# Designs tried in a protein design chat: VHH binders against Putative pumilio homolog 16 (APUM16). Part 15

Target 1, 332 residues: Putative pumilio homolog 16 (APUM16), of Arabidopsis thaliana (Mouse-ear cress) (q9fie9)
Amino acid sequence: MANNNSFSMSTMFNTIQEILNEEPLTVPSPPSRGGYSLFHIRKAEMDIQRIFNFMTGSEDLKDDISVLDTGTLMWMASLMTSDCDYFMVITTNKNGSKTLQKLMGMSDDMDVFFFEAIMRLFIHVMTDKYASYVTIQGMRVFQQDKRELMYDQILRYACFLAGDQYGCIALNEIITDLDDPYYRDQLLDIVANNALLLSNDAYGNFVVQHVLKLRDSRCTRNIADKLCGYCVELSFKKYGSYIVERLLEAGDVPMATVVLDLLACKTEMLIRLARSEYGNFVVCKALELTNEILTADLFYGLVNRLMPYRHLLHRSPRSKIATILDSMSVPN
Below, E stands for the ipSAE of ESMFold2; O stands for the ipSAE of OpenDDE; V2 stands for 0.75 times the mean of E and O plus 0.25 times the DockQ between their complexes.

## First folded at step 4 (VHH)

Design s03 (from c09 with L100R; framework vhh_7nfr_2; at its last look DockQ between E and O 0.01; V2 from the best seeds 0.00; counts 0 for: pae E 15.3 > 2, placed apart)
Fold by ESMFold2-Fast, scan of step 4:
Structure s03 (fold): chain B 332 residues (1-332), chain A 124 residues (1-124)
Amino acid sequence: as target 1 above (332 residues)
Amino acid sequence: QVQLQESGGGLVQPGGSLRLSCAASGFTFSTYWMSWVRQAPGEGREWVSSISSGGGSTYYADSVKGRFTIARDNVKNTLYLLMDSLKSDDTAVYYCAARRYPGSYNHFSQYDYWGQGTQVTVSS
């Protein structure tokens, strides 16, 4: 088949079908008697279909892959990466993704094809449930130069990925796996710099929560700094309250940031928070943790402001705050 | 001619402190990321700390966090490493290194300029 200057699998399939349906067929070199041209066309079509079936089949092809020679592997890699749509059909298929992951890292020459395809389709691959694991595998097995270029793409699109239902999962796996301290630090800085936006997002909040679980002191303090002044506002919200609870648990400095926000707000606001659906868990945890680590000034600061309203707090559904105040035997 | 010259190394007791300096010349210091990299006897290079070109961001290896402080003076073209609570494991030759384009701290071949190193020995 005639290609302009780029190889396209989709264009090749369309051209083969057109040739097979044309009457009369024009064959420049050998006579068409005996089907010489049809042999070449049908062989190419069969090879593409065989690769597709091999890649997406339900069978465990582990042993089959191990017996393939380098030439066959290179040919397969070239064909499956020659067209963006074809590559995406393979990578978004559960079995196709798994099979491709097994092929990656077997040969540096072969990995060039996979790397280039992933880079062309980076956002589409990273936001798909199965294709995202292909990119994660590349980051584990490719040569350092390719891995660094992929990390650069993660940094560029980190906030977008954090807001995506599958991208946030992939991003969290990358954060966990990432042993390169530069890319890890940069990625953590991006999360921290966007902590307020992400903490209010349906998916981004999971990224902030995941990062806080890592207990990286620099990143946690940066997140606390960015959320300083907003802890009361966040605590009224479902996802924001989860993040504020994580900050309370994350160490002395982040805990102090949260508690100082609680102490800085008006008493009426603090009581509203203590009685709210999500904020009551934040106030409860602040009391428990300040008492546990013996930060008496913060603990009694909270107790002294809440105690006059103990009767009101007893009437709040599912609140433990009044019970904590009672259990401490603390005077007004 | 580009030059990075370290100073301030020496022999110190465990728990002691040292301040390393690196004087830079021959390039626009204020536009480069600066790093400290160490090499212990018989071991490979280990990244210790990095500071951004403007000094707004500082980064540390887990082994030195809370004990070492990196700083820079772009007016004096000087990089510093303040080393507190020194341990025997900190014994190494400490190198000052400059990198125009940030990237993996452990990708040592991508550093543009290196000093000759200064010996730090932590021993009783």
Scores: ipSAE 0.473, ipTM 0.819, lowest interface PAE 2.5, mean pLDDT 84
Fold by ESMFold2, look of step 5:
Structure s03 (fold): chain B 332 residues (1-332), chain A 124 residues (1-124)
Amino acid sequence: as target 1 above (332 residues)
Amino acid sequence: QVQLQESGGGLVQPGGSLRLSCAASGFTFSTYWMSWVRQAPGEGREWVSSISSGGGSTYYADSVKGRFTIARDNVKNTLYLLMDSLKSDDTAVYYCAARRYPGSYNHFSQYDYWGQGTQVTVSS
């Protein structure tokens, strides 16, 4: 089956067979019957089987990888990167990925092989659960000219990666690890400029949430600006509501942006939102966070719009909005 | 212009059979791994079956093993899924998908091309 679907170290040999869609890497049957003859053995296939077994074997059995001589390591790097299928089979394996990460950075000449394989297969590597960490390791240990080319590719494909199940995780790790302000700021700007699209995406929302958690004031302000006017629409949606809640929590300016969007929509829409599956949590959090002296105008703006309709809000058995409104009783 | 066009879906009784087809054009079909992926109402995508570029190896999700058969015709650029012993749990939209390189079959962003899907409904 696939690497992520229960293949074990004891089945590593079977994994390469299944992914390559070739016969097992075993000695072929004799070409004739009733006599002995030489088997036609593909040396490269036998060598790649040995490399695969080594790379994907138990990590603790390879604690001493540094004792291998430079010639052996160079030969391994050349052969495992010589075919796209070889490289992908090794790097999409959990132990193969970890072992390759240990080899990276040991020799600049070896790293050329790894770099070129990663760049040729960039999208496939970056969207895999394990292979993406090979790329992340390269960005940590490769020479700077290679790292800059890799960051250029990250910037180019950032939105595509953000929309991928594993690409979004890898992208978030890269965002966390970025030391260079030039590439970091450009990547944050791409996320912010596409914040509406990403906030509506099943995986892209996690990237937007991640950059908001960085507490980068410029990026947070840019995201709030790009989402201004859309917070009510987003709050009706599962993933959009999470982003709006994160903006409410991100600081006074993003919170005010969200609350002003809520106050700017028609009362009918605000009540629909307050009664909705996801939006009720946004409205409740907005009330809780604005209930302070410095934000009293925002708080009472919301209360005043919601109070006439509190009977409708009581029909939600888990809504805290009605409880908050009841504490604001109108004097007789 | 790449196209994957599924056909053969429909309504069928439990225990019945269907044959899905996927006509491919605009790319070199014979060099791609082909898969069937399904999506039930309100659920995520589920990988069903894959076949190697040459057709020599076939793979199946545990939920369909022994009931479904994947096949391809590289002359006609067509992928097939024969579905036998259908159950209500098989109700879904079935997509044809193509990928150039091996990897995890349930990692759907690694597929280069997707069809529009065909509905299969199993009910009495």
Scores: ipSAE 0.000, ipTM 0.207, lowest interface PAE 15.3, mean pLDDT 81
Fold by OpenDDE, look of step 5:
Structure s03 (fold): chain B 332 residues (1-332), chain A 124 residues (1-124)
Amino acid sequence: as target 1 above (332 residues)
Amino acid sequence: QVQLQESGGGLVQPGGSLRLSCAASGFTFSTYWMSWVRQAPGEGREWVSSISSGGGSTYYADSVKGRFTIARDNVKNTLYLLMDSLKSDDTAVYYCAARRYPGSYNHFSQYDYWGQGTQVTVSS
């Protein structure tokens, strides 16, 4: 009785939500309104609004940043990061994110503020359309010790981020920019180990595809291994079929893995796949790539299984598979 | 049990120097950011200095910049604060604090562990 502990993505999301919910971001209670004269509050409010306007204002801000002294920039950085909500408002703004990215790396002292804010709001920032680029920029310009801490967070939440609409994009960018083999390999291992889950996810599949495009032999083999036995099922799906096609193209071992799955499945399933909207491309590619002397056994294996059902395959208006099969039936 | 134990405080004349130490135990010291926070009599807590888990980055309040040096020894699980050119305004109880994740230095609620503090008195 194999306890199919279906690690549902829902469980992962729930666990992450639980983790996120357990750390009540104790928004520091607004400093007790002690006797700060209405004037100081107004000035502070004005400053906050001014900074917001500055940060989120038009692209012409490049010139304005250059004229600001280091002290002013430091003050701005401090103020922007003093409140999590305020920081999020700026970073989630398209222009605000861009401006912040420009400020990052100008000074190590300023970067401390940005780093701390990012770390405090790590998941929120990484799962936002524009704010995630701030983290990406941090990974480029921050000191090594800060980047390492950020990497640790990325590794910790890699699967979560991969399954997020914007997190997956950020993750792919980070993977691309990684120059440290230690962290890169770990991240690739996480993706590979969770390849089946991610391949079946609406956003995670993009991460798997991205990783496969990197052509890391070790990672690709690991992914193939994890997807072994599931290639047929994945091939029925739009994004799954892309992953399987990438595996077919990745080399002999991944190709063989996919083809063996195709050969091992029930004939009815194979025919269904060959006629399916996305699966037909997988089967066609498999035939095309195996039609070589060294892989002739795989090719003929597929041909022999498909040939009796050639008439069904011809009913598909664009079936390249039928064409391939027809070319084999001509008695020399 | 987690413990942070400060030492090295005392009475010193203006312009003098002190070296504070904080001995850490009961947690993985090398994975925590460490900070010094001080509290003068009748005043609130003031962040003084922080150091990254690996010791690669150090940060200082403007009030102590150029005079104080924070350091750590991860083999000995010890945090240090070298205080030079001490002023009367530096009189305070100095606390060692640890946090697993970086945050605003002035957000004292984000620190995971605190020491009992050591008294530093700068007086002529």
Scores: ipSAE 0.006, ipTM 0.262, lowest interface PAE 10.7, mean pLDDT 85
ESMFold2 (binder alone), look of step 5: mean pLDDT 88; pTM 0.895

Design s13 (from c09 with Q110R; framework vhh_7nfr_2)
Fold by ESMFold2-Fast, scan of step 4:
Structure s13 (fold): chain B 332 residues (1-332), chain A 124 residues (1-124)
Amino acid sequence: as target 1 above (332 residues)
Amino acid sequence: QVQLQESGGGLVQPGGSLRLSCAASGFTFSTYWMSWVRQAPGEGREWVSSISSGGGSTYYADSVKGRFTIARDNVKNTLYLLMDSLKSDDTAVYYCAARLYPGSYNHFSRYDYWGQGTQVTVSS
């Protein structure tokens, strides 16, 4: 397979040489007699097609890119960002996205073109599987002023992105990468303030889960506060139960919020939860984590409510709760 | 005119505590976001902590979370930094800074007003 790779590299090198052998098309402001010649329009279309082929080719172009002079790179950046459709075709292509990411951060002058294009198409770029990584790369390599404007857009659209199939993935990457504490804390506050809505959303629940994995004490306590009263309802649901389990693991205050919701619900509902497909893991974890010297009252509160139904829990497909209760009871 | 005057710095042993104060005058203190920024010998400026105009939101650099507490008194026009469990790496000149609109705390050119600084030295 090495011979195939070598041949592809030669093909890409020839493409670069063809680009280098042509002067960039410049379309100046119309003079008093106005208009653009058909020749100039057709040449621009041919030039952008060559750039598309170069950018979306399957080869690693690192060495080839390093050979291109600054003028050629600036011309390419200018042309590929001159039209929103040109930029989107490149950024939504797997190879085009990867190649563009390699060009970003090479020069501040070139980054202006990429930044402007990303900002004009922000939502479209952020909700695409491949194009979103172009924006993430810009947030890593652009100058601070540009990064702050991009952070402002993330804050503005955070809830929308959290609800999108690809936007939620990109948002989680940004949350992990974000080193600016003002923007990071504001973003975490937006997630926490919307925790109930997001926990019940098909994609937003992944954002809540991701944020809880960060173990940020302030954010986790804010999430617990927003989910207070809803922990039982969430625990019947697959992803809701995962969120509730993470709150149980997150320290005394979030754990108490969950356990107090369990203790506040009707006994019939608690037993139904303990026997449910997802809720049994929540009840089991609550028992395990409260079985500590500092939370004895919460542990015994749960035990006292579940113990009369121990035999029913033993016959459940999920009998792990029964084994804990047995350790606290006299032998039959 | 606008003035920010820091005080409370000094020499302290590792594990010790200090309380910094910043007295503000010449502007409507209660409308400004306030920050502490430090600069160690031979190094660039490092943001430490910020507090919103009303005091409801506080932000901390990862290096000081759990050890430092920022507070403000809008009646007295004073900003505070309570520093616990001090480390040798906390040795720096500490500056009080004000900005009207929130934004990245690491973009130091966007601060409207700066104090003269107070020296904190943590050594055994």
Scores: ipSAE 0.000, ipTM 0.402, lowest interface PAE 12.1, mean pLDDT 83

Design s14 (from c09 with S109Y; framework vhh_7nfr_2)
Fold by ESMFold2-Fast, scan of step 4:
Structure s14 (fold): chain B 332 residues (1-332), chain A 124 residues (1-124)
Amino acid sequence: as target 1 above (332 residues)
Amino acid sequence: QVQLQESGGGLVQPGGSLRLSCAASGFTFSTYWMSWVRQAPGEGREWVSSISSGGGSTYYADSVKGRFTIARDNVKNTLYLLMDSLKSDDTAVYYCAARLYPGSYNHFYQYDYWGQGTQVTVSS
């Protein structure tokens, strides 16, 4: 049940004291095909259940965690990461993920356990709604050597993550937070090099949109280059039209790439686009920006193609295009 | 089939300049990140510089910043390293290395292709 949080600091202290008085299990998780005595299995299950209760039961654990001794924290970290199922149960739980994030960065020795578990379960962690934030936290608080290995995994799986419902959200946060220009520029290059695929993807389009919002001129020009020839097709689609509009706003070179695609298509397709649910916003923005920037050849190229059909465009939301065209009928 | 061939090394006096070239063949050079990695006598490998596939981004080790310039020509399939204000500490075998999949410049095992190296000796 949602909101069942009866865990208290007093209960946590008592549970931890009981666990601390018990010698930690040093035996690795039992293999699926045996390898443990029944006694060891029962003990591990009891201990992990206490950790689950501690990790998932409270929203206010940050202050509580600060009172735990190093030995207890190391024991908890080692047991939580001893089995992939244990780690995933904790990290995929909303409270468990938040609590783990608070434990990360407290001790380099403890961080080794969390780092190794994240690296072992990288795709599973990165594609979960709550567990992905554990990886993001690691990239903020772990030592440089661990962060670089995590950056390598992000780069390796960037396209896969961009196509995932939760991976794309995590990837966008990583792109925003990443201050190392070497890794950030490589990540931006991966997005740009795959811009056509991602722009047509249910989730990848959000990554392309996010990168364009960063206003990185090199990356934006690379995206424009990869989308050249496809701007019309994208403009008929809801998210594709948003991407094309951002390219129009991104400077003279990306704007020219979009407008040249509009001018290269057949008149029938251009008029259909101007009258479409999403494409009308693209055509309107192209007219507005080419007029504002005084790119006369591009502006009049669009005007001349649309003017014969202005009566078809004289309707909301297309009325803005018609208004621009009508203004051209008066000298001055 | 795949080949990276370095050239332009040699003996140079401290404060001098050299231009290293790396000719690439057998793969689509324009899609690969390119790096220069050096190894001094009796020491491990040290990353020197990297350049993005399109040439828009360049990266340098702190020891060479302001003195070295990395460049590429995707039409000629050639990587360059322009080395100015050379010091005795720059004495090493310089390797050209290619990587299709991005990764840490310090993780040398992640590079896909390596050249045979060219010797640079800075001595009076």
Scores: ipSAE 0.000, ipTM 0.412, lowest interface PAE 12.1, mean pLDDT 82

Design s22 (from c09 with S53W; framework vhh_7nfr_2)
Fold by ESMFold2-Fast, scan of step 4:
Structure s22 (fold): chain B 332 residues (1-332), chain A 124 residues (1-124)
Amino acid sequence: as target 1 above (332 residues)
Amino acid sequence: QVQLQESGGGLVQPGGSLRLSCAASGFTFSTYWMSWVRQAPGEGREWVSSISWGGGSTYYADSVKGRFTIARDNVKNTLYLLMDSLKSDDTAVYYCAARLYPGSYNHFSQYDYWGQGTQVTVSS
């Protein structure tokens, strides 16, 4: 039923052991010439098992790799990439991933095998904790033509990867590493264009937060523009409130976008937000930052909306908002 | 079904200006990254400029940066290229191209739709 690469390392290993331990039911007849014999299949599987043990058995194979000739390396690369399931078993193994990363970039001819296997299994590789680093390594060490094709796949699947528990980590690493302005800007534009969806996602919010931490003015402004009108709704939610707080911290323009959303909402909603589990931190930060950077119109706009309800805000746990409002009782 | 129709090309003297338009139909224009790609006589395709879904991001080849401006109108389903300070090296057939997912501008095989092209000729 596996319509994905669901084979575990244990399952693959047990299957290989079962095949190797089988005895043929028909012993007297030798294999016909030109046919596929069980002997050739078992021999290839023994070679595959040796490569598997080599790839996964050692944490530091730098010394071992340095003594291998190019013929041996090409043979290994060919066998490792001959079968999708086998390649995935190696790449999803912590040691196998690390060893593959060391083999990559050693030879352009060898890199063709790894590149083609990664491209064939792109989504499966990118959504695994260890295999994703094989792809990241390829983007660092492969020839420019291969790297560009890999960046095209990252751009194509960016939103899907952002929503995955391991894909979001890999995507954030790629965003950090990516110095080509055209690919970097395109990837940032995809994040910004999908900022509302991603900000509401359990994993995608980490991508939006990571991008905001880069302090790229163009991208941050695009994210603020996409979240404009939704900042209050997001601030009631755990992950959405984190994004809104980062926008408040990201500079004058994103901060103003958030504060204007707060000022545009109904008073009942604003007070409910100020008393909410996550929204109270957003409102508090908006007051603190608008006061600190001397944005008087925005600061007093918030104060004037909240002041009539100061008594209700005092009844909320850890009412720092109420404390700020109390300090305004004697204007000077 | 899907159509991209370029217009606005022609003959112009060095230092002159042209405005190219690309009328799109048969697909949801606002969901596609749009690009201008040119091909000079006897040469391969050269990417010129791209614009994101809503026009919030624009990209330019170094050879045209500061001289050309890309723009889009998602209500009219139209892409524009405003070409100022034209040089003889800008002589080419200019193609409108659409791609659902952004990517390397150099991977022309990954563009989903192409127009027929419009000729721009800048005299010596």
Scores: ipSAE 0.000, ipTM 0.442, lowest interface PAE 10.6, mean pLDDT 81

